# VH-VL binders against q9h9l3, part 98

Target 1, 176 residues: q9h9l3
Amino acid sequence: PRKMVAIDCEMVGTGPKGHVSSLARCSIVNYNGDVLYDEYILPPCHIVDYRTRWSGIRKQHMVNATPFKIARGQILKILTGKIVVGHAIHNDFKALQYFHPKSLTRDTSHIPPLNRKADCPENATMSLKHLTKKLLNRDIQVGKSGHSSVEDAQATMELYKLVEVEWEEHLARNPP
Key: E = the ipSAE of ESMFold2; O = the ipSAE of OpenDDE; V2 = 0.75 times the mean of E and O plus 0.25 times the DockQ between their complexes.

## First folded at step 5 (VH-VL)

Design x7 (framework fv_nivolumab; at its last look DockQ between E and O 0.52; V2 from the best seeds 0.00; counts 0 for: pae E 4.1 > 2)
Fold by ESMFold2, look of step 5:
Structure x7 (fold): chain C 176 residues (1-176), chain A 122 residues (1-122), chain B 107 residues (1-107)
Amino acid sequence: as target 1 above (176 residues)
Amino acid sequence: QVQLVESGGGVVQPGRSLRLDCKASGFTFSRYGMHWVRQAPGKGLEWVAFIRYDGSKKYYADSVKGRFTISRDNSKNTLFLQMNSLRAEDTAVYYCAKGSYRYDSTGYFDYWGQGTLVTVSS
Amino acid sequence: EIVLTQSPATLSLSPGERATLSCRASQSVSDYLAWYQQKPGQAPRLLIYDASNRATGIPARFSGSGSGTDFTLTISSLEPEDFAVYYCQQSYNWPLTFGQGTKVEIK
């Protein structure tokens, strides 16, 4: 069986008026929630808006952060050949300037059985915070210190495990 | 309810080694970065070393780099400081200190142990 | 490394008076500056983090201000328990550093 990892990224604002989302932290965990990668990443462009309230990224994190090109290489080596789980994972891949094969991608924001377990509309996109509270009885993204990509990746993996058997069978019968 | 208890301090001769332990309780030890901070008698505070929550990153003050090694055993909720090639200038109370934020390398010291005295004297 | 210089070295004041302690950084630390209190025979305790945020359980008479290189700790009305040594500490970059301390003592 193929190895599975979960990924979560935090972004800062670059470009005009800080509207471009650029990668500033990436965390990857294994199936058991153990941390495989966790680095602050320096975007190649000037940071206009740290977005700290949501991202948890502060200026001091960037002082010794890994340059984007180097970090991207490290991250892609970990992801290659693996099933990658994320929440709204398109945004993470866009920030990485990379798109993982759809057959090896699992997005907890787009799994109808997961929404059903949470008593949410099956075709709605629900926040990671909401699903985690309803299905795991756990609070994440608490306080004003911003999100933790480690906590978010761990929660994402736990959520996927709730529907893993059903969803993997569905995908085997209905290849993307 | 958070407790940090240092042990292993004592009197040693210059050039010798000593290991400090810090046992933690009342919080999930494996989620937090940990520090050693020292204070020479009658002097101010000096940061000594840091270890990340997973043990994967370590930083040292220049005054101890190459001589001291910080480590942790998350299964035992224990932080260590191995001090080699001790000098008279290393004489201090050594505090174990908890980082403030989960899964973060930066931060402030929200909980401190009582300290353990290390005296390096001929 | 970033040097923090505290002034004055000693404040001699009476209970009820206002104490103003200064910390100056050798380069900008943004707002990543903390203040600690240490009483004789005790470990330090965190008072202020991120330049101006009061730590849990710290009385309202303690306040912090400043950014960049100049920071101030203010004790609006000294209580007998406030006579202690105060340290600033930056968390901007490695190595982490403390100021040399300001002793607040009874006049």
Scores: ipSAE 0.313, ipTM 0.774, lowest interface PAE 4.1, mean pLDDT 91
Fold by OpenDDE, look of step 5:
Structure x7 (fold): chain C 176 residues (1-176), chain A 122 residues (1-122), chain B 107 residues (1-107)
Amino acid sequence: as target 1 above (176 residues)
Amino acid sequence: QVQLVESGGGVVQPGRSLRLDCKASGFTFSRYGMHWVRQAPGKGLEWVAFIRYDGSKKYYADSVKGRFTISRDNSKNTLFLQMNSLRAEDTAVYYCAKGSYRYDSTGYFDYWGQGTLVTVSS
Amino acid sequence: EIVLTQSPATLSLSPGERATLSCRASQSVSDYLAWYQQKPGQAPRLLIYDASNRATGIPARFSGSGSGTDFTLTISSLEPEDFAVYYCQQSYNWPLTFGQGTKVEIK
């Protein structure tokens, strides 16, 4: 078993006009796609916009949600020392108010070989949905119910696995 | 084809306990939240309980909270409802229902079992 | 809890006629509303989800509309098999709740 996990977070809007992105769900899966963590998280501030169309978060999810401070501690324990795979993962880390070492971070939105494999421009930022469809022939983020962070994390891991060998070799030669 | 088959219904006296089972097939059971919904004779539908895909979260209607327990065994594709301290007003056909969205605690009920009748009477 | 009120309680129509059923929520449920059909002695069947999307296998004569607090189920031309009880259901917040139902019966 590899010390690799994939993470996907959902955020809601807090602060003035809901412009602050606050963590509301976090899902973490292992290399095999098994769920290690999946919790709704209660932001410390009042939620102004659930952003349900994208986040999948609804008011009912916050009824017994894990307080942010507690959830953050739980999540960090899982991530510590592992290679963390994500898509546009800087947003997840920002929401977590956490900085994972760059050398242990893999962002599927910035892996040129992955884009190449999907017949996309290597320097373009492609969506998880698009890459998943193109490379895995799988539809994610469908419907109006919003995203599933578990599904998205699983897709992210599967995508990375397609280019893992090549990319790890590249990183070994070119440490970030 | 998705199938849900309830069992365990019957006639019981008030204060007694009963356990309902729901056997699922035709879909990846472990990816979906499951629900119990009941319908008293000649009445409308009432949501009873929800259990998350991994069993980590459970929600109950106020009318059954503290008396009913929802659980599941994903290895057996089976949903359970343990009903304790039964009351006359618990008399109903109990349906197990599949959550419509994967890995979600919300959504709708896209598939239903045939239901099992629970009658609580003296 | 969010209360859903359906109207009318009973709708008497003939085959071929248009049926319009209403569901009103006590507070906004956005578009998190579903419609179900139930025939005597049968389990409910999902018709519409997310206010306006037909479930798999549902005939085109069924349509849903609305958002917020007011929703409508329309059957453009009633077929004999459409005479049943119809329920709306919200998934916006816990507890999940149903309307009291509208019975569509043959005139």
Scores: ipSAE 0.593, ipTM 0.880, lowest interface PAE 1.0, mean pLDDT 95
ESMFold2 (binder alone), look of step 5: mean pLDDT 93; pTM 0.955

Design y1 (framework fv_fezakinumab; at its last look DockQ between E and O 0.32; V2 from the best seeds 0.00; counts 0 for: pae E 14.5 > 2)
Fold by ESMFold2, look of step 5:
Structure y1 (fold): chain C 176 residues (1-176), chain A 123 residues (1-123), chain B 111 residues (1-111)
Amino acid sequence: as target 1 above (176 residues)
Amino acid sequence: QVQLVQSGAEVKKPGASVKVSCKASGYTFTSYYMHWVRQAPGQGLEWVGWINPYSGDTFYAQKFRGRVTMTRDTSISTAYMELSRLRSDDTAVYYCARSGTYYYDSGSRFDPWGRGTLVTVSS
Amino acid sequence: QAVLTQPPSVSGAPGQRVTISCTGSSSDIGAGYDVHWYQQLPGTAPKLLIYDNSNRPSGVPDRFSGSKSGTSASLAITGLQAEDEADYYCQSYDSELEGWVFGGGTQLTVL
């Protein structure tokens, strides 16, 4: 189908006080929500804080995790040439050490028509959880066992589809 | 100007303990891991473990668990390694070495190394 | 336990090229972890020679080079000099051991 994918990443803490965010899981789904990629990723630095409450990452996930350099190559091969949808996606690209073309990037945290559908101000930045509950009548990220990047990527694609026709026409008239 | 200065040579009997120090200068001590590596006479390098000087968290190679303790004093930028229940096969030069905690700075490489502390365990 | 394998010794005449191999497994080099090389002159501490597979620190001459492929790495020394007589160690990270691992060392003799 149309060359569009959605991405979501989970991060762990590395560096002093665990304040550096390092990629530890990445999930990519196609337009229909089918999983194209879902891997645990081993950061090149020691993990100081697994951040399990939010990330869902535990030590056992790292035992056979794909090393960052390998995973990055695999992920970028999937992303190249495609429209990539994410939520606050700049964080995902930063963790991948990658700059995707703006004209091929869709960020559900920055789409005014999507906010309007959720009865939110057009310029507000809304969480993925909030938008998903309001617009898809689904609860994601429930409990304190961590997020699922597959679930989050699927939700992000479904949210984009709600405004896809309008937003793609807007971008065609107003190229980035 | 990044330097690691280690304590002097030690002679110990079997069953004793030894504590080696490593004073860092020329960089922010708490921003890098400190590793300990040993080298028995005529043999290769063997990783002992690391300490995160900021948190005090440690991780030891399986061979040394239960006998090694790594600590630090951030006020004087000094890391310590204590090895207990010494045996004759613990005779080695013990090095401290710095590594990075960020993928973009020092990576996983060891730089610099201390000059080493000879620990001799003799009957 | 899994350690990196190096030849115990290599030799070469001044001006020649020598290589030192470093062979790991699917849990270390084969998993994509970087390889670093250290030079240890007699009676001294190891010194970083090559990092991240192929990069030279400041002060290391360009006749030293490194490479990595699959589960193995290689250190090459061209224009061999008497001062290069030393022990050489490769080093990486191993995910099964959850720790840093070294090769057994290679004694380079300049003939």
Scores: ipSAE 0.006, ipTM 0.491, lowest interface PAE 14.5, mean pLDDT 87
Fold by OpenDDE, look of step 5:
Parts: structure tokens; sequence; C-alpha cells
Structure y1 (fold): chain C 176 residues (1-176), chain A 123 residues (1-123), chain B 111 residues (1-111)
């Protein structure tokens, strides 16, 4: 198997107005979709908005959540040296306060061949939900219970697999 | 060199308000949070709250909510703490202290500290 | 009154080793939040002494060390010197109180 992992994070709102996005859950899966990491994470500041309808995070999930710094260490240990696949992954890295090497990063929201395969404009930013439905014929992020970061990470990996060969060749010829 | 210069000592009567300033230099003012901590005479340290100089967002300790207002002037890299409805037990040295924006990014430790501003509340 | 518990005072002779304890709870140190230590010399503002449990800022001698275990942290000072006479405070974050918390402070006397 390839040294590739997919990541998806859920954020809650912190700060006085809840405008700060803080990491509250992180899921990492391997190339085969096996879960390597899935933890609720305790932000360093008071949570103002759980954003439950999107994040799926509730107050009860924070009772035994892993402190951010500890979780970050665990996550970074997994990511180090790997090709990391994500959707709009800059948000995940921002929440982690982490910068993964650009050459080892794959963002499914910015892969023109993937959009082309989905009959979407190559330069458009499509949602994970849309691409997953179009290309995998699978519904994700359904209901009112919020997103499943594991499900999203798995979908992201599967989407990337569809264009992996073509995209890796492109990157080899055009290194970032 | 990173420095926090605070305003001078204040003497106030009960019921009055006091506004303490903290001028930052030697670093990008909007890239760090500014905290306020007070210390009553002969007592320990007590966290009052923080302000994000970039956004102006504030968060106060529950004890001070409704009485404390933190602001900033980015043009002169200065943070302000105003405490209203003063009482005798508000007598303390008030410190400003810098921290990072997140827990991991030096967000939980305070460094450096201002020299402190003595606020005396007496009849 | 302080959230974190410290001994009010400790003492030692020059050259000796002293330790200052900081006891928290399941909502602060026990929750996994880091502990920081500050030194406050008489008549001065606090100064960061130890951060993230055991790290020393530049300029802090290696005779100062910090550790953390369970719901408690400890500051150790070896080779005690006269200049170490000061108040020492531990600090952490408390998720229930929704803010940073300090110990009550420990006055260190060098005999």
Amino acid sequence: as target 1 above (176 residues)
Amino acid sequence: QVQLVQSGAEVKKPGASVKVSCKASGYTFTSYYMHWVRQAPGQGLEWVGWINPYSGDTFYAQKFRGRVTMTRDTSISTAYMELSRLRSDDTAVYYCARSGTYYYDSGSRFDPWGRGTLVTVSS
Amino acid sequence: QAVLTQPPSVSGAPGQRVTISCTGSSSDIGAGYDVHWYQQLPGTAPKLLIYDNSNRPSGVPDRFSGSKSGTSASLAITGLQAEDEADYYCQSYDSELEGWVFGGGTQLTVL
C-alpha cells in the first residue's frame, strides 16, 4: 500500500462571537479507508458555537476530548512523511496550525482532472458532497446530525484514487 | 526588544472607573493576544481577560463580565483595560501580558509582562 | 482561593535543591493542559521561568526544571542561589472556569 493518508477535521466556534474555527475532531484514514485516527479534540479556549448541524460536535463530546496540543502531536506523527489527501485541506492544516510540505499535499478541491471527470468546470471549487455523489454515487453529509469526519475522509481518499495515476504524473512533470 | 509599557498609577474612589493602557513595541501588535492579570497587595495572580488586537474580540473571566472592557488602538499598538464600578477589593497591580493566539502557538503562556499599574480604590 | 494549589513557602540553603509543587484538578492540569511557571522578584513583574511543563526560555539557567504528572506539576531548583529568593507561580488553563488559572504562589527563602 502507498504511504498515503486522508484527513478530515471538524471545527467549532471559539472566541466571543464564535468566529474562530477551532479543531474539535480529526479523522485520518489510510489508502484502504481504514481508520488510523479519530478523536474528539478539546480546544484551548471556551467553545461558543458547537456548529452541531455541520460539525456533529456536541458538548458531551468534549467531556473526555483530547487536549489540542496532545492531539496535534498525535496527528502530526501520523502525517509526517506521508502524502496527505484532503478536501479544501488548507482549512484542516490551519486548524492544526500545521504546514505540511506542499509536494506531499493533495487537495481534491483543486484537482482539475477530478472536476473534469465529474463534468464540472476544471477551475471551479466543488464540494466534497457533490463530487462524492457524482463520481461515487454515494450520499455523504446527510441528515441533521452533522458531518462524519471519518466518512468524509474516506470519500476524499476514494475520490483521489479515481485520478491518482493521472495527477501524480502531472505533479511529477510539474512539481509545485 | 519586545516591551510592554503601561500607564502610571491611579487613585480612584469607589464607584468610579479606571482605564489602564499598555503600549506594545518590538513585535507585530496584531499578531499576539494581550492579556490582563491583576495582583492585589500581598496576594496572588488573577487572570482578568484577553483581547485579540487584530479583530478586537475579547473574552473576560466570569468574575469581571459586565464591569471590564478591553479595547485597543492598532495605530499606536496600545491595549486598554477599563474597569468600572470600582470597589476596594479592586485595589491591585494590573499587568498586561502577551501571548500567542493559540494554545500550541504560545497561546497559553504569558511573555513578556508589563511592569504593572497600581490602581488604588479608597474612600 | 487560587485554583491551583501551591505551598505558601519553601526554604533552602545555598547550593541545596528545592521543589515547589502545583496541584490542580481534572479540569486543568489533569485535563492535559500545560503548566507554566513564573518567577516574581520582590517589587517586580512576573517573568516566565518554565513553559509547556519543562521548557526553559532563553536566559533561564538549567538549574531550573519543570515536570508534570497526573493532576500535578513541580518546579525544581538545584544549586540554590541567593538571587533565587522570590515568589513562584504556576499557571494552566481550566476548561470549567473557561480561563487561565494561577497557583496561589510560593515564597522561596534562601537561608
Scores: ipSAE 0.015, ipTM 0.609, lowest interface PAE 7.7, mean pLDDT 91
ESMFold2 (binder alone), look of step 5: mean pLDDT 92; pTM 0.940

Design y10 (framework fv_fezakinumab; at its last look DockQ between E and O 0.02; V2 from the best seeds 0.00; counts 0 for: pae E 11.9 > 2, placed apart)
Fold by OpenDDE, look of step 5:
Structure y10 (fold): chain C 176 residues (1-176), chain A 123 residues (1-123), chain B 111 residues (1-111)
Amino acid sequence: as target 1 above (176 residues)
Amino acid sequence: QVQLVQSGAEVKKPGASVKVSCKASGYTFTSYYMHWVRQAPGQGLEWVGWINPYSGDTFYAQKFRGRVTMTRDTSISTAYMELSRLRSDDTAVYYCARGQYYDSYGYLHFDYWGRGTLVTVSS
Amino acid sequence: QAVLTQPPSVSGAPGQRVTISCTGSSSDIGAGYDVHWYQQLPGTAPKLLIYDNSNRPSGVPDRFSGSKSGTSASLAITGLQAEDEADYYCQSYDSELEGWVFGGGTQLTVL
């Protein structure tokens, strides 16, 4: 078993008219897809737009949500020392106000072999939904109830596993 | 392929109103903010405002509040920008530009642009 | 009248390295907001070149790079080519104005 985890975050809108993205949920799964962390998170600023259609976040979820600073500490403790897999993961790290070492980061939105396997341009940025459908024959982010960050994290991990050996060898030869 | 197709050039007199359209294709229209940016001849870029195509919520730059109205028709994936009480200094190319919904902790960049619509205001 | 400050023009010969600066204030770049860059070829709409300070969209060659420090940002172009002749704009957000802000633009001439 590898010290590898996958992460996915959901954001809500804060600030003027809710155009500022703030962390509201974070899910972390291990190599096997087991949930290590899944918490609603309370942003430090007033929520203007829950973005429920996409985020799945509702006002009721924030009643007992974990304060951002506390959640951040919990999450960082889990991530420390591990290879962290995510899709467009820079957004998750930005929302966490934390940046994991590049050498220990795997972004499935920037893995040419993965795109190639999906018959997509190697240098294109494809959606998690598209790659999951093409390579895993699975539909995610379906419906109007919002995304499941757990489901997305699991899909991300499964996608990475498809190209893990090849990509890890590439990174070993070409460290970031 | 993401495309933003804008309406044709407009010539207006001072005091009139102009409504520019922007038809989006190649992506889910209601999943991304639509921004409007203008550029006067030989000048730089100026942000006008944005609309959330899903909710219809808008946010305008202070300079344009009271004169600009942004709307959308989701059935045809089209965004509209209407500017009223036109004056000569409103002469510019007006661009619609897509902003991604979850791109950052903070504020957005614009990843796709329309070709622009020239609006000329002259007496 | 642009909020962010750019040099009006820069020039370089093919193959050279050029740098375009973008200077903000404590209410925009200095407040920690990201900087983005756009390329505008003559007679065309702006195109996203760099986002979130240093990231390249698909299709943008690696000879384009961005950085940010303090209240300023910088766009670097290595291996300058004739096709790079264009206007370049930096963009960020200003918390006082509550809006997106642009630099005045820099005209790059390839000699």
Scores: ipSAE 0.022, ipTM 0.629, lowest interface PAE 5.5, mean pLDDT 90
Fold by ESMFold2, look of step 5:
Structure y10 (fold): chain C 176 residues (1-176), chain A 123 residues (1-123), chain B 111 residues (1-111)
Amino acid sequence: as target 1 above (176 residues)
Amino acid sequence: QVQLVQSGAEVKKPGASVKVSCKASGYTFTSYYMHWVRQAPGQGLEWVGWINPYSGDTFYAQKFRGRVTMTRDTSISTAYMELSRLRSDDTAVYYCARGQYYDSYGYLHFDYWGRGTLVTVSS
Amino acid sequence: QAVLTQPPSVSGAPGQRVTISCTGSSSDIGAGYDVHWYQQLPGTAPKLLIYDNSNRPSGVPDRFSGSKSGTSASLAITGLQAEDEADYYCQSYDSELEGWVFGGGTQLTVL
């Protein structure tokens, strides 16, 4: 059985008017929720908007942050060859300037059995906060200081475990 | 002095298996991915898969899944590719190639190649 | 059938400029993946010539250059020399195939 990890990233605004999302924190947890990686990352471009209310990133976090090129190498070494679980994970991969094989990718924002368990429309995109509250009876992303990518990655892994057997069997019958 | 030294040519019958080796030297074996690429006589290059020598994780091109196994022995800095249920159209030169992963924003290029191992499948 | 399309052959006289095209699709070059080029002399293994679209590794003369635009890439060779006679392959990544893909190769003949 292939190893499984969950990833969550926090982004800051770069580019014109700060509308480009650039990686500024990445957290990776294993199947048991143990932290394998958790680093602040210095984007290769000037930060225009820290987006602190959502990202939790402040200027002080960037002082000792790992340069993007180095951090990307560290992160990809962890992800390669593994099943990677995330929520709206396309955004995380875009920020990493990387696309993980679809056959090894699991996106909790678009797993119909997971939505069904939450009494949500099967094809709807549901927030991580909503799914976590409904299915795990936990509140995440609480407070005014932004999200925690460690907390979010851990929640994402627990959500996937709820449908893991069913979804892995589905994917085996319907290869992406 | 990066070198990739491959095992010698092999002749196999259809239905058999072949295992090709690639011994690396002149760099830290576990810091780079090892790719396998084949070239049928008079034809172009075809990617077979990769192995991460550090973890042992592998990923194979769709065409070869179920027939190829890639392994390594880190104690002797050697990667292996085994291809089973050989067919005549598996006749090719099989190259190992080092993948440079962490030094750029680009997806992999192959900076060093072995000299190739000719595998001939005939009865 | 090669995933990336290259002309099967190209020729030029010594000192001339030649170009070799490499055309992909929306799932590889058109998706923004980098293009790499390899030179293969007769009877030898491929050698990296250009990486990340336009970079030359140490030891590759500056008369070799690469570029990428849209779904296509191009290798240019100026000041053509007899030693440039070889096969040339482009390479990229394809997200649909989930793998590394090559062009069919271009045989360069120096007249």
Scores: ipSAE 0.007, ipTM 0.546, lowest interface PAE 11.9, mean pLDDT 88
ESMFold2 (binder alone), look of step 5: mean pLDDT 92; pTM 0.942

Design y11 (framework fv_fezakinumab; at its last look DockQ between E and O 0.04; V2 from the best seeds 0.00; counts 0 for: pae E 16.4 > 2, placed apart)
Fold by ESMFold2, look of step 5:
Structure y11 (fold): chain C 176 residues (1-176), chain A 123 residues (1-123), chain B 111 residues (1-111)
Amino acid sequence: as target 1 above (176 residues)
Amino acid sequence: QVQLVQSGAEVKKPGASVKVSCKASGYTFTSYYMHWVRQAPGQGLEWVGWINPYSGDTFYAQKFRGRVTMTRDTSISTAYMELSRLRSDDTAVYYCARSGTYYYDSGSYFDPWGRGTLVTVSS
Amino acid sequence: QAVLTQPPSVSGAPGQRVTISCTGSSSDIGAGYDVHWYQQLPGTAPKLLIYDNSNRPSGVPDRFSGSKSGTSASLAITGLQAEDEADYYCQSYDSSLSGWVFGGGTQLTVL
């Protein structure tokens, strides 16, 4: 009866020398890849480095961005009670200042059957771009305009579907 | 039910270190942030920093960086704050206080608070 | 120097209404961060009084109320009682400091 969503976030640099990663965009898609949430988010502190080449975030995106506290409330309301799928999802949760229950979290960067399908070492942490190319025959994160969190969330859900039956059975036998 | 029990008062000389403990009970220790706040005699409240007991991540107010270390032991639901190179103006009551995440409708407010640990720094 | 500004003291007679102001900046209250209020009775730890601007936790009398507008917040206490004599602190988050900030505290005297 639990619904499943995929999440992806883009971060900008804040704090000293821009080394802190702060949330600047979040996208959430449902099981079919339909967009449930996609907002630019204004970090609670000064942006030192937009990291635009990777994040796709530019100054103009911040003009009408949703303040972090408000966006966080909206996002967490969507995530509550759901299985949440992401790639290296700990980073997304850290940027949200929130950690979803492990039993309801699926991280495509740490699923051994998925790595095996990609002919990668089971214990390796593989990039979303690499897995998507290998397993879905798609190129994502193309160009120099940065990543799209919608594209990335959709790819993450598609990757999870490749191992969903096997992995859900594994987790039922081996609760986290 | 939910409570934070802090270690006893400490008397220290300038230059020493102090480590205050805060034992949590009545809730899931790793699901909430733990904050430290101090109050010098006759003065207001001053936020020192937080620890996420789940990850061990910390963040310290600028004034205390380089002198404060926050840790925890999840096996005994206990948070710690250590302040080094003590000065006489570090004399204060040090409180631990729990804050929630927005996820569980506990917000960013501090509830409950420990009873405080008096640290006196005197030569 | 507290980040949020409160009057150092306020007073009122039993039965009267008093208000305690809390003024912040564009990086804290003005950025949309909520304000929380704490009561500190003499010799005790602070206790949550009002959260998320205007909500009362269970056990706090309804004569305590809070509000927020712009860069400021206010705590109102009606029907003053001797037991209300305490220090009151407002609190918010400040994005420029990346941290939680308190007002300087207000000493309430019941005459």
Scores: ipSAE 0.000, ipTM 0.491, lowest interface PAE 16.4, mean pLDDT 88
Fold by OpenDDE, look of step 5:
Structure y11 (fold): chain C 176 residues (1-176), chain A 123 residues (1-123), chain B 111 residues (1-111)
Amino acid sequence: as target 1 above (176 residues)
Amino acid sequence: QVQLVQSGAEVKKPGASVKVSCKASGYTFTSYYMHWVRQAPGQGLEWVGWINPYSGDTFYAQKFRGRVTMTRDTSISTAYMELSRLRSDDTAVYYCARSGTYYYDSGSYFDPWGRGTLVTVSS
Amino acid sequence: QAVLTQPPSVSGAPGQRVTISCTGSSSDIGAGYDVHWYQQLPGTAPKLLIYDNSNRPSGVPDRFSGSKSGTSASLAITGLQAEDEADYYCQSYDSSLSGWVFGGGTQLTVL
């Protein structure tokens, strides 16, 4: 059986008017919620918008941040060969400019049994915050200080664990 | 109709540089990666690298790092590939090809392809 | 030089079934990445033939099919026709290279 990790990334705005989402923090946790990776990351381009309210990223966090290319290498080393769990994980992979095998990816924003368990429409895209509250009775992303990528990654893993057996069986019968 | 129109054939001397263009139409240019693939005469396909037209980020195959530069002009939906310090073994047809920006989005396959640009390096 | 391995050539008579193999490694096909196939007619650019292991784009006849198992993939052509004479390439993604990889290509001759 393959090991599982959960990932969550925070992005800042770069490029014209800050519309480009660039990786600024990445957190990876194992099956038990232990932190395997948690680093601030320096984008290759000038940061126009820190998006602090959502990202939690401040200018001071970039002073000793890991350069993107180095961080990407570190992260990819951890992800390779793993089942990677995330919420709306396409945004994380896009920010990493990375391609993970479909068969080894688990996106909690696209797991019908998870939505069903939360009394949500199976085909709807629900937020991590909503699912975490409904299924784990826990509040995440509270306040105006921004998100905690570690907290989000841990919540994502815990959510997946609720439907792991059912979903893995489904995937075995219906490989992507 | 989605189309990729490439610049014309080039003849260069060893040590020179060549810049090939690829104009995209029929789709949102910044929503897809642009790849470059080359094919030497009578040989197979070789991936050179990609550019994200939205951010301008690039990734090159290790073989071409230090010699290749990919850029884009979003105002005219055009991607460019410049290869410097040309050698005879750089003689090939160079293709631009479109793919998704994410493996799960539009896929990791290439569609469509440009018609190719022949670059001949000869002394 | 090619990362994926294909037979250099295959041949068949009209109406016959032919198969083209594509063998990868644990870092590409074996890592779970999808395989795509391209047809290249003489003097033309490659054209997408099969994507995501077994899907056909619109316009591709159903006599073309793809499959994937383990570290290998296969392209099958049934009811072989004269116009099928071309070069065929498989493609995947290699995690160790963080890039796309191609097979060496297979020349299909219709006898």
Scores: ipSAE 0.401, ipTM 0.811, lowest interface PAE 1.9, mean pLDDT 93
ESMFold2 (binder alone), look of step 5: mean pLDDT 94; pTM 0.960

